# Designs tried in a protein design chat: VHH binders against q9y6x5. Part 49

Target 1, 379 residues: q9y6x5
Amino acid sequence: LPPKLLLVSFDGFRADYLKNYEFPHLQNFIKEGVLVEHVKNVFITKTFPNHYSIVTGLYEESHGIVANSMYDAVTKKHFSDSNDKDPFWWNEAVPIWVTNQLQENRSSAAAMWPGTDVPIHDTISSYFMNYNSSVSFEERLNNITMWLNNSNPPVTFATLYWEEPDASGHKYGPEDKENMSRVLKKIDDLIGDLVQRLKMLGLWENLNVIITSDHGMTQCSQDRLINLDSCIDHSYYTLIDLSPVAAILPKINRTEVYNKLKNCSPHMNVYLKEDIPNRFYYQHNDRIQPIILVADEGWTIVLNESSQKLGDHGYDNSLPSMHPFLAAHGPAFHKGYKHSTINIVDIYPMMCHILGLKPHPNNGTFGHTKCLLVDQWCI

## First folded at step 21 (VHH)

Design ka16
Fold by ESMFold2, fold request of step 22:
Structure ka16 (fold): chain B 379 residues (1-379), chain A 123 residues (1-123)
Amino acid sequence: as target 1 above (379 residues)
Amino acid sequence: QLQLVETGGGLVKPGGSLRLSCVVSGFTFSSYHMAWVRQAPGKELEWVSTISGSGGYTYYERSVKGRFTISTDNAKNTLYLQMSSLKPEDTAVYYCARTQYKYSGEWTPMDVWGQGTQVTVSS
């Protein structure tokens, strides 16, 4: 039987939620599989970039999805959550579902993972759902399991995406124990439903399942605002993205814009593109704007207004609050093994190994994930 | 063709309760998120609560948390807001509206609105 893999993301699931809240179903999943306690994601720690990094093994500068809002100066194109279907944005990399379904006798299925409803390199996921956040987890799961059981050629790689706990994390903040407990309990129940459905359909023993996330969440506050209008007039720049990493396209001399911003707040770092720290791997793409502003953890960049969000992400990827976890179960994985950390880009070469696919050039290190796999020597 | 109709407003004393209803027609109710928004006399519109199309997730503005409950009845294509422990500052016209949540973590602008129903909380 060909190896099969289901990749599941619960958006905004901070790694330390596992130790601070009760997850009976997820803990049973982990007990019979593996856990990576925290995953170091890529900068900026936003949804589109990190989901694409998982499936390409590339840093954002290399795969070209560098933010949730982007501008390309050459083509004058804009990317946003309402304008994300142009393959132009996605074509700087090849995601694993494209590579998978181009193999003989294989197909790929998707329930709303970012990019799976786009024809990337003229190839769209063999089975997919158009993105709609109102579609229930149950319906997404029903489609995925139907495709895993009933497709010719067989579906060997499938993705499943869910918007929580990200949505609630933004609304309430991660420190709201009452609301986050309720949300996380519902997510644990969904994981229980997932496992139960796979068992009932005879898929559980032969399907590899990865449950992970793209980023965490940090607490925000009305006491931690950085007001750009206090430092610079709107007329001097075009704002491509705002918070917590602002992308600034100068309308006047770049040095003049930089000088107006560099001392705006002690809680914001201002970088000319060439001065962005090398550790971010966030410089070598035309979609990265000439000036970026990076707020300190928990600070919000605003335009002379209050913020409605109580939690946010997108901050420095060295921050533990930005890190998700990874859990996995299936014939490829050990049982009862816990691992401290991997890089999010390491997930791609691991998945390629499990599926018997030749990885495209990438930034991941297969050696970092060997201890999770039964067919590898752990050092 | 798309229609949201609010009912259930009225005059109530402080500490009292009301249940607002919003009947939906012209679109698939479960394909969107639904919200309550209010406007007090002389004030700007204020978001009150949102519920996911699946009904599984609810969100509340800080001042109404614990006093208001948003819910749906999918069989009747109806959105509800149960209001308890009402205060004079809850006096407003209450609208229902539809929206969506996006990958970016942002909500779309509310594109379809009801006519509103008046809630007046006074001694």
Scores: ipSAE 0.415, ipTM 0.746, lowest interface PAE 2.8, mean pLDDT 92
Fold by OpenDDE, fold request of step 22:
Structure ka16 (fold): chain B 379 residues (1-379), chain A 123 residues (1-123)
Amino acid sequence: as target 1 above (379 residues)
Amino acid sequence: QLQLVETGGGLVKPGGSLRLSCVVSGFTFSSYHMAWVRQAPGKELEWVSTISGSGGYTYYERSVKGRFTISTDNAKNTLYLQMSSLKPEDTAVYYCARTQYKYSGEWTPMDVWGQGTQVTVSS
C-alpha cells in the first residue's frame, strides 16, 4: 500500500508555546514521534504565503503568493480572502496535492488548507472542503478520515487546517496567559481527538501525520503604532497590504514616495523593491510592490485608526516569535527524536520523499530533515 | 428573510444580571460566528463577544470578560449573552450579528443585524 500522509496546520501556533504551556496530548504525540522545535518560516510571515511554501517548498517570490493581499499591475487583479480562487495567483507553483494526483493514481483530500479549493494547473484536490471558519474541527476531521479510509483511488495525501490559536492570538495577544491557556488547552484537546480518531479507525500506526503551523505571534500594543498618515498623504500611493509589512504602490514618483516614508518611524524599515534584503528571498516577483515597509517586532502600521489587534504576525522571519514548530508521527518517522531547527521550505521535499513523489524544483533541503526519517542515515 | 431578533434587555441595577437572546431566522447560525455588539449613547459601536458556530470557541472584549457569557442553543437557533455584575458603563443597545473568520486574520463585516435590545444599568 502506498504511504499516506496527513498534514495538519494550527494557524499561528508559536513554537515556544510548547515550552510555556502544557500539552499532554501533543507531548504524547511527540513522545511517540519527532519534534522540530523551531521552523523558520518564509518572509512575509503570513498565512497564505507560508501555507503555500509548506506545500511547494518555495520562497514566496518563487511560488507567487507573496502576501494575504496582492495586486498585479499588469492584469489589475487583486488577491484577498474574498478573491483567492483565481488560479492566476497559484499557478506559479505546483503544490504537493497536485503532484500527488498527477504522478500516481492517487487522490488528495483537504479540509480548508489554503489553495486546495482552486484548480491549480487545471487540477483541484480530489476531495476538499470550502473554507468556513465556523465548521467544527470534528467535522473537518470526520471528512478527512472518511476520505482517507474510503476513497478510490485512495487518498494518500490529506491536509487539515485549523484557524486557532491565530484568531485568539490576534484578539488577546500571545502574552495573555489566561486566555491563551484556555485556547491552547482546547487545541491540545483537538490533537487528542485527532489521535483518538486515528486509533479508532486503525490508522494510527500506518498513517504519517505532521502537525505544524505557518507562523507564530508577537505581542502588539496601542502604544506601538506607526501612523503612515503622519508621513505621507494617502493620495500619493495605493496601499496593497498594511501591517506589519506594508506594500506601497506609488501614485506619484516612487522616489518622492520613498523619501516621505524613509524616516517615518525609527521602528520601521523602508525598502525600495531592489533594496529588499536578500535574506528575505522577497524580491524577484512582479507582485511585490515598488516599496515595502517592514515594522519592527511588535509595532503596528496604521492609517487613521488604531489597531484592534493585540497580537500579530508577518514580521521578519528570523524572529523567534514568528516561528512555528513541527511534530510528526508515523512509520516514516523516528520515535522520541527532537531536532532544533529546519526551514519551512524543507517540509516539502520531506513530504515528497515520504509519499514517493518526485519533487518539483524547490528551495528546500532534504538533508535538513533526514534525521527525522527512519529510512535515512543521520550523521 | 434573514432576521435577527434580540430580546431580554431592560432596566437593571448595578450588580444585577440580564440574559439577552438573539433568535436567528433565514440562515443557520452554526454556519457563522455569532457576535454581540453594543452601542452606548454618544459612543461608537463596540464589540462585546463572539462565539463560533459550533460553540467551541468564544471571544470576549476585555471589559466584559468574566462577567458576560456567550452561548448558543442549536435546537432553538438562539444566541445568548448572559450578563452578570452589570455596570452603568454596560448601558447600551445590544445587537447580535453574524461574521466569519478569514485566513488573513480578519473578520468579515457583519452583514445581518437585529433591531437591538436596550440594556440600562442604573441605580
Scores: ipSAE 0.899, ipTM 0.962, lowest interface PAE 0.5, mean pLDDT 96
Fold by OpenDDE, look of step 21:
Structure ka16 (fold): chain B 379 residues (1-379), chain A 123 residues (1-123)
Amino acid sequence: as target 1 above (379 residues)
Amino acid sequence: QLQLVETGGGLVKPGGSLRLSCVVSGFTFSSYHMAWVRQAPGKELEWVSTISGSGGYTYYERSVKGRFTISTDNAKNTLYLQMSSLKPEDTAVYYCARTQYKYSGEWTPMDVWGQGTQVTVSS
């Protein structure tokens, strides 16, 4: 039988939630599979960029989704949640579901994974759901499992996306133990539902399943605000992306804008594009604006209005609070194996291997995940 | 025609309870997140609570958490807000509206507002 893989993302699931809360269903999943305790995601640590990194194996500068909000100065196009359907933004890379569908007798399915409802390189997922946050997990799961079981050509790669605990993390902050406990319990129950559904359908033993996330969440406060209006007049620049990594498009001389911002706050680093630290791999793309502002962990960049978010993400990708986890189960994976850390871009070559796909050039290292796989020699 | 109609407001003593209703027409609320917001005299609009269209997830403003309960009846296409332990500070016009959660972690602007229902908490 051809290998099958289901990739599941719970948005904003911080890695250390696993240590601080109880997850009976997820723990069982891990017990019968593998766990990577920490996944170092890509900078910036936002939803669109990191989800695309998972499925391309590329840093943001390479796959071209460099933020949730983008601007291209040549075409004058904008990218945002409300405007994410233009293949222009996605075509700088080839996501794995496209690669999969280009193979004989294979198809892909998607339940609201970012980019899956867009024709990328003139290819759209054979089966997909349009994004609607109000659609239940159950409905998404039902569609995915239906496609996995009944499609022709067979679905061999599927994605499933869920917005929690991200939404709650933003609303309550990750330090709200009461609310986050409730939310995380629900997430664990959803994992239980997933496993039960797969068992009921006879898929559990043959389907490879990866459960992961795109980023974590850090606590914010009204006492930790960086007001740009106190440093520079808003007429001097266009804000392309705001917090915690602001993308600045100067309307006046770049140096002047930089000089007005460089000492705006001791809790914010200001970079000219060419001076962005190499470790971020966030420089070599025209969609990265001339100046970026990076707030310290837990600080929020604001204009004249205060932020209502008690939690946020997008910060330095070296921060543990920004890191998600990865768990996996299936015939390709060991049982009862735990690994400390991988890079998020390492997931792509692993998935390609599992599915027997030739990977496109990527930034991942297959060697980092070898120990997770039963068919590989682990040094 | 898209329409939201709030009912259930009134005068209540501190510590009392009220149940607000919002009847939806022209669209399926299960396809949206539904929210309650309120505006007190001389104050700005304040978000109170949100529920996912499927009814699976609820969100509350800190000051109403534990006292207010948001819910839906799909068969009646109606949104509810059960308010208990009401305080004078809860006095406001209450509105229902729809929104959606986005990938970016933001919420769409609330639209399709109703006329509102007055809630007055006074001894």
Scores: ipSAE 0.863, ipTM 0.933, lowest interface PAE 0.5, mean pLDDT 96

Design ka16
Fold by ESMFold2, fold request of step 22:
Structure ka16 (fold): chain B 379 residues (1-379), chain A 123 residues (1-123)
Amino acid sequence: as target 1 above (379 residues)
Amino acid sequence: QLQLVETGGGLVKPGGSLRLSCVVSGFTFSSYHMAWVRQAPGKELEWVSTISGSGGYTYYERSVKGRFTISTDNAKNTLYLQMSSLKPEDTAVYYCARTQYKYSGEWTPMDVWGQGTQVTVSS
């Protein structure tokens, strides 16, 4: 029987929530499986880019989803939450569900993972839900389990996406213990429901399940604002994305725009594209704008106004507050093993191995995840 | 016809309670997030609370947390705001509106609004 994998993301689940809050259901999942305590994600630490990095194994510059808001100067196309369905944006990589369902006797299913309702390389997930954040976790799970159990050709790879704790992290901030405790308990209950549903349907013993996230969350404050309008006139640039990594397309000489911005705030780094630190792997794509502004952790770039968010993400991917975790359970995984860290791009080649797929060229290192897998020599 | 109708406002003494209702018609209530927003005379609009279309997640502005409770009754296509421990600064016109959460972590602009219901907290 072909191996099966369910990939689950709880958006914005910061790694240290695991040690700062109670998760009886998730802890039981981990106890009977594996945990990676910190996953180093990709820069910028935003939702669209990191979800695509998980399923392609590529840095953002290589898969082309470089932010939640993008502009392509050649085609004049814009990408945003309200305009994310043009395959143009997604076609610089091949996500795992496409590779999987092109195999003989296999299909893929998706409950709202970013990109799964787009025909990438003329191929859309075999079964999918159109994105709507109002659809309950229960309905998403019911569709996924129905497809895993009843499809021909069989669904061997499935994804499930949930918006929390990201939404609550933005609204309350990660330091709001009362509200975050309530939200995280609800998420733990959803994980308990997931496991119980898989057991009741006879899927649990032979399905590999990965529970992970795309990024963490850091506390923001009205005392930590960077006002771009005080440094530069709007007429000198087009703003492609704002905070915490602003993407600046100059309308005048690029060096002149850079010079107006470079001393704007001691809490913001201003990079010409060629000067972006190599460790970000965020330089070699035309969708990365000529100037980017990177706010320090917890600082918000604004246009002469207040910020409504009390938590945010998108910052430097070296920051522990930006890192998610990964937990996994199933026949491919050891029981009771904890691992300190992997790179988020390492998840893709591991998933390809589990599914018996030939990975496309990618930035992941299979060796980083060998210790999680029962069929591999760790030492 | 797409419509939101608020009711339940009135005059209440400080420390009192009110229950606001918003009856929704013309769209699938559970396919959107719903919000309460208020505006005191001469003041800017202020977000109060939001509830997910599934009813599972609620969000509150800091000054109303613990005093106000947002809820839904899907069978009646109705959004509620239970307000308790009311203060003079809660005096405002209260509107219900619809919104949505996006992958980017942003909420859509509130595109459909009711006419509002007046809440006055006064001795």
Scores: ipSAE 0.474, ipTM 0.780, lowest interface PAE 2.5, mean pLDDT 92
Fold by ESMFold2, fold request of step 22:
Structure ka16 (fold): chain B 379 residues (1-379), chain A 123 residues (1-123)
Amino acid sequence: as target 1 above (379 residues)
Amino acid sequence: QLQLVETGGGLVKPGGSLRLSCVVSGFTFSSYHMAWVRQAPGKELEWVSTISGSGGYTYYERSVKGRFTISTDNAKNTLYLQMSSLKPEDTAVYYCARTQYKYSGEWTPMDVWGQGTQVTVSS
């Protein structure tokens, strides 16, 4: 039988939650599989970009989903969470479910992973759900397991997405022990339900399962605000994205706008596009605006208003608070192995290997994940 | 016709309990998130609690956590707020409203509202 893979994301699951909260079900999953303690994600550390990096193996500048809010100057198109369905935005890369769907005698399925309800390169998974955050985890799981178990041609690659702990992390902040403990316990129960459902359906022993996330979360505060209106008038620029990485399209001379912003706050770095640090791999795409503002960890850029969020993400990808984890179980993976770190772009070539797919050109390094896999020498 | 109707408000002594109901018509609320918000006399609107239409997760404002419980009955298209250990500062008009969570981490503006039900906590 062809190898099968289920890729699961719990949005905003910070790596150190594993050490700081109780996860009996996830820890049992890890004990019988593998753990990568820290996954270094891509800058900016936002939901759309990092979910696409997982499934393409590309930096954001290379796959074209460079933020949760984007503007393309050539086509005059806007991308946002309410306007994300135009394939134009997604077609700069080929996600793994498209490659898998195009293989003979197999298909792909999706329960709400970002981009899976878009026909990318005129291809969409044979089975998918349109995004609706009100659909329960149980319903998503039931659809995915039904498709994995009962489809012809067989579903060999499936994705499953859940909005927590991101939603709670934003609302309460990662340091709210009482609320985050309650939320994280619910997530652990969902992982227990996932494993139990796979066992009951006879899928557990022969299905590879990756549980991961796109980013972490850091604590914010009303006393850590950067008021952009105190530094520059709205009439001088168009705001494409605000916080914690603002994307600024100048309406006047670019150098003038830069000079008005460069000393706005000691807690914000202001970059002309050509001066963005090379380590971000965030420069070589027309969707990256001429000026970006990067807030320090825990600081929020606002337009003369208070922030309702107590937690946020999107910051420098070197920050441990921005890093998720990866756990995996299945016939492709060792049992009881812990690995320190990989890059999030490394997940794609590993998944391609597991599924017997030829990866498209990407930024991942297969060698970084060899130690997780039973069919590889750890060298 | 999209409609939300709140009931169950009234006068109650400090430490007492009330159960608010919000009956929904014109849409299946299991496809949305539902919220309770309140407005005390002379104050701005204050979010109280949110629940997914499926009942999968709940959120509470800090001052009501542990005292209020949000729930749904999908068969009756009804949203509930069980309020316990009521305090004078809970005095407000309580509204139910519809919203949605997005990938970006943002909630949509609350687009459908009820008419409100008065809760008064007084000796």
Scores: ipSAE 0.459, ipTM 0.782, lowest interface PAE 2.6, mean pLDDT 92
Fold by OpenDDE, fold request of step 22:
Structure ka16 (fold): chain B 379 residues (1-379), chain A 123 residues (1-123)
Amino acid sequence: as target 1 above (379 residues)
Amino acid sequence: QLQLVETGGGLVKPGGSLRLSCVVSGFTFSSYHMAWVRQAPGKELEWVSTISGSGGYTYYERSVKGRFTISTDNAKNTLYLQMSSLKPEDTAVYYCARTQYKYSGEWTPMDVWGQGTQVTVSS
């Protein structure tokens, strides 16, 4: 039988939550599998981009999902939550569920993973749920496990997405111990439910399961605001994305706009597109706007309004607060092994290996995950 | 045809309790996040609490946490707000509305507002 893999994402699960809170179910999962303590995600550290990087192995400049809000100057198209189903935005890459599904006697399933409800390269997941944050984890889990167990051709790759602790992190901030403890406990219980369900269905021993996240969360404050209106008139530019990485489309000469912004705040770096640091791998895409503003950790870019968020993400991907974790269990993985760090793009070639898929060209390094896998030599 | 109807407001003394109800018609509120918001005289609209359609997740404004409880009855298509230990500063018109959480971490604008119900806390 072909290998099966379930990829689970808990949005906004910061890596160090594992050290600061109790996770009985997740720790048991880890004990019987593997843990990567820190996953360096891609810049910018936002939801759509990083989830697509996980399943493509590509930097954002390469797969074309460069933010949660995008604008294409040539076609005049916009991308956002309300308009995320146009294949135009996704077709610059081939996600793993498409690759998998194009194989003989295989199908893919998805519970609300970003992009899975879109026909990418004229291929849509055989089974999927439209995104609705109000749908319970139980219902998502029920659908996924039903598809994994009863589909023909068999589902060999499935994804499950959950929007906590991201929502709570934004609302309460990661430093709110009381509220975050409650939320994280619930997440651990969900992991318990997942494991129990898989055991009950007889899937636990044969199914490879990866539990990960797209990014972490940093504490924000009303005392750490960068007001763009103090630096430049809004008539001089179009705002494509705001905080903590603002995408600026100038309406006047780009140099003039840049000069008005370059010294706006000591807690914000301003880059012309061609001057964006190479380490971000965030330059070679037309969907990246001519000017990018990058706020320092914990600082919020605002207009003439206050932000109600006490936590945020999207900052420099080298910051530990932005890093998620990865845990995995199944026949492909060792038991009781812990690894310090990988890059988020490394997950794709690993998953391809597990599933016996030929990977598309990608930015991941398979060598970084070899120590997690039982069939590989760990060097 | 979309309608929210709030009831349960009234006059109560400090330390008292009230239970607000919001009956939903024209849509299935289990497919949305439902919220309570309030507006005191001369003040801006203030978010109070949100609950997921399934009832599995709840959120509270800091000043009401521990005193207010948001809940739903799917069979009755009704949203509730149990208020206890009421304070004069809780005096406001209370509204129910629907919203959804988005991938981006934003919430959809609240829509399908009811007429509101007056809550007055006074000695």
Scores: ipSAE 0.893, ipTM 0.960, lowest interface PAE 0.5, mean pLDDT 96

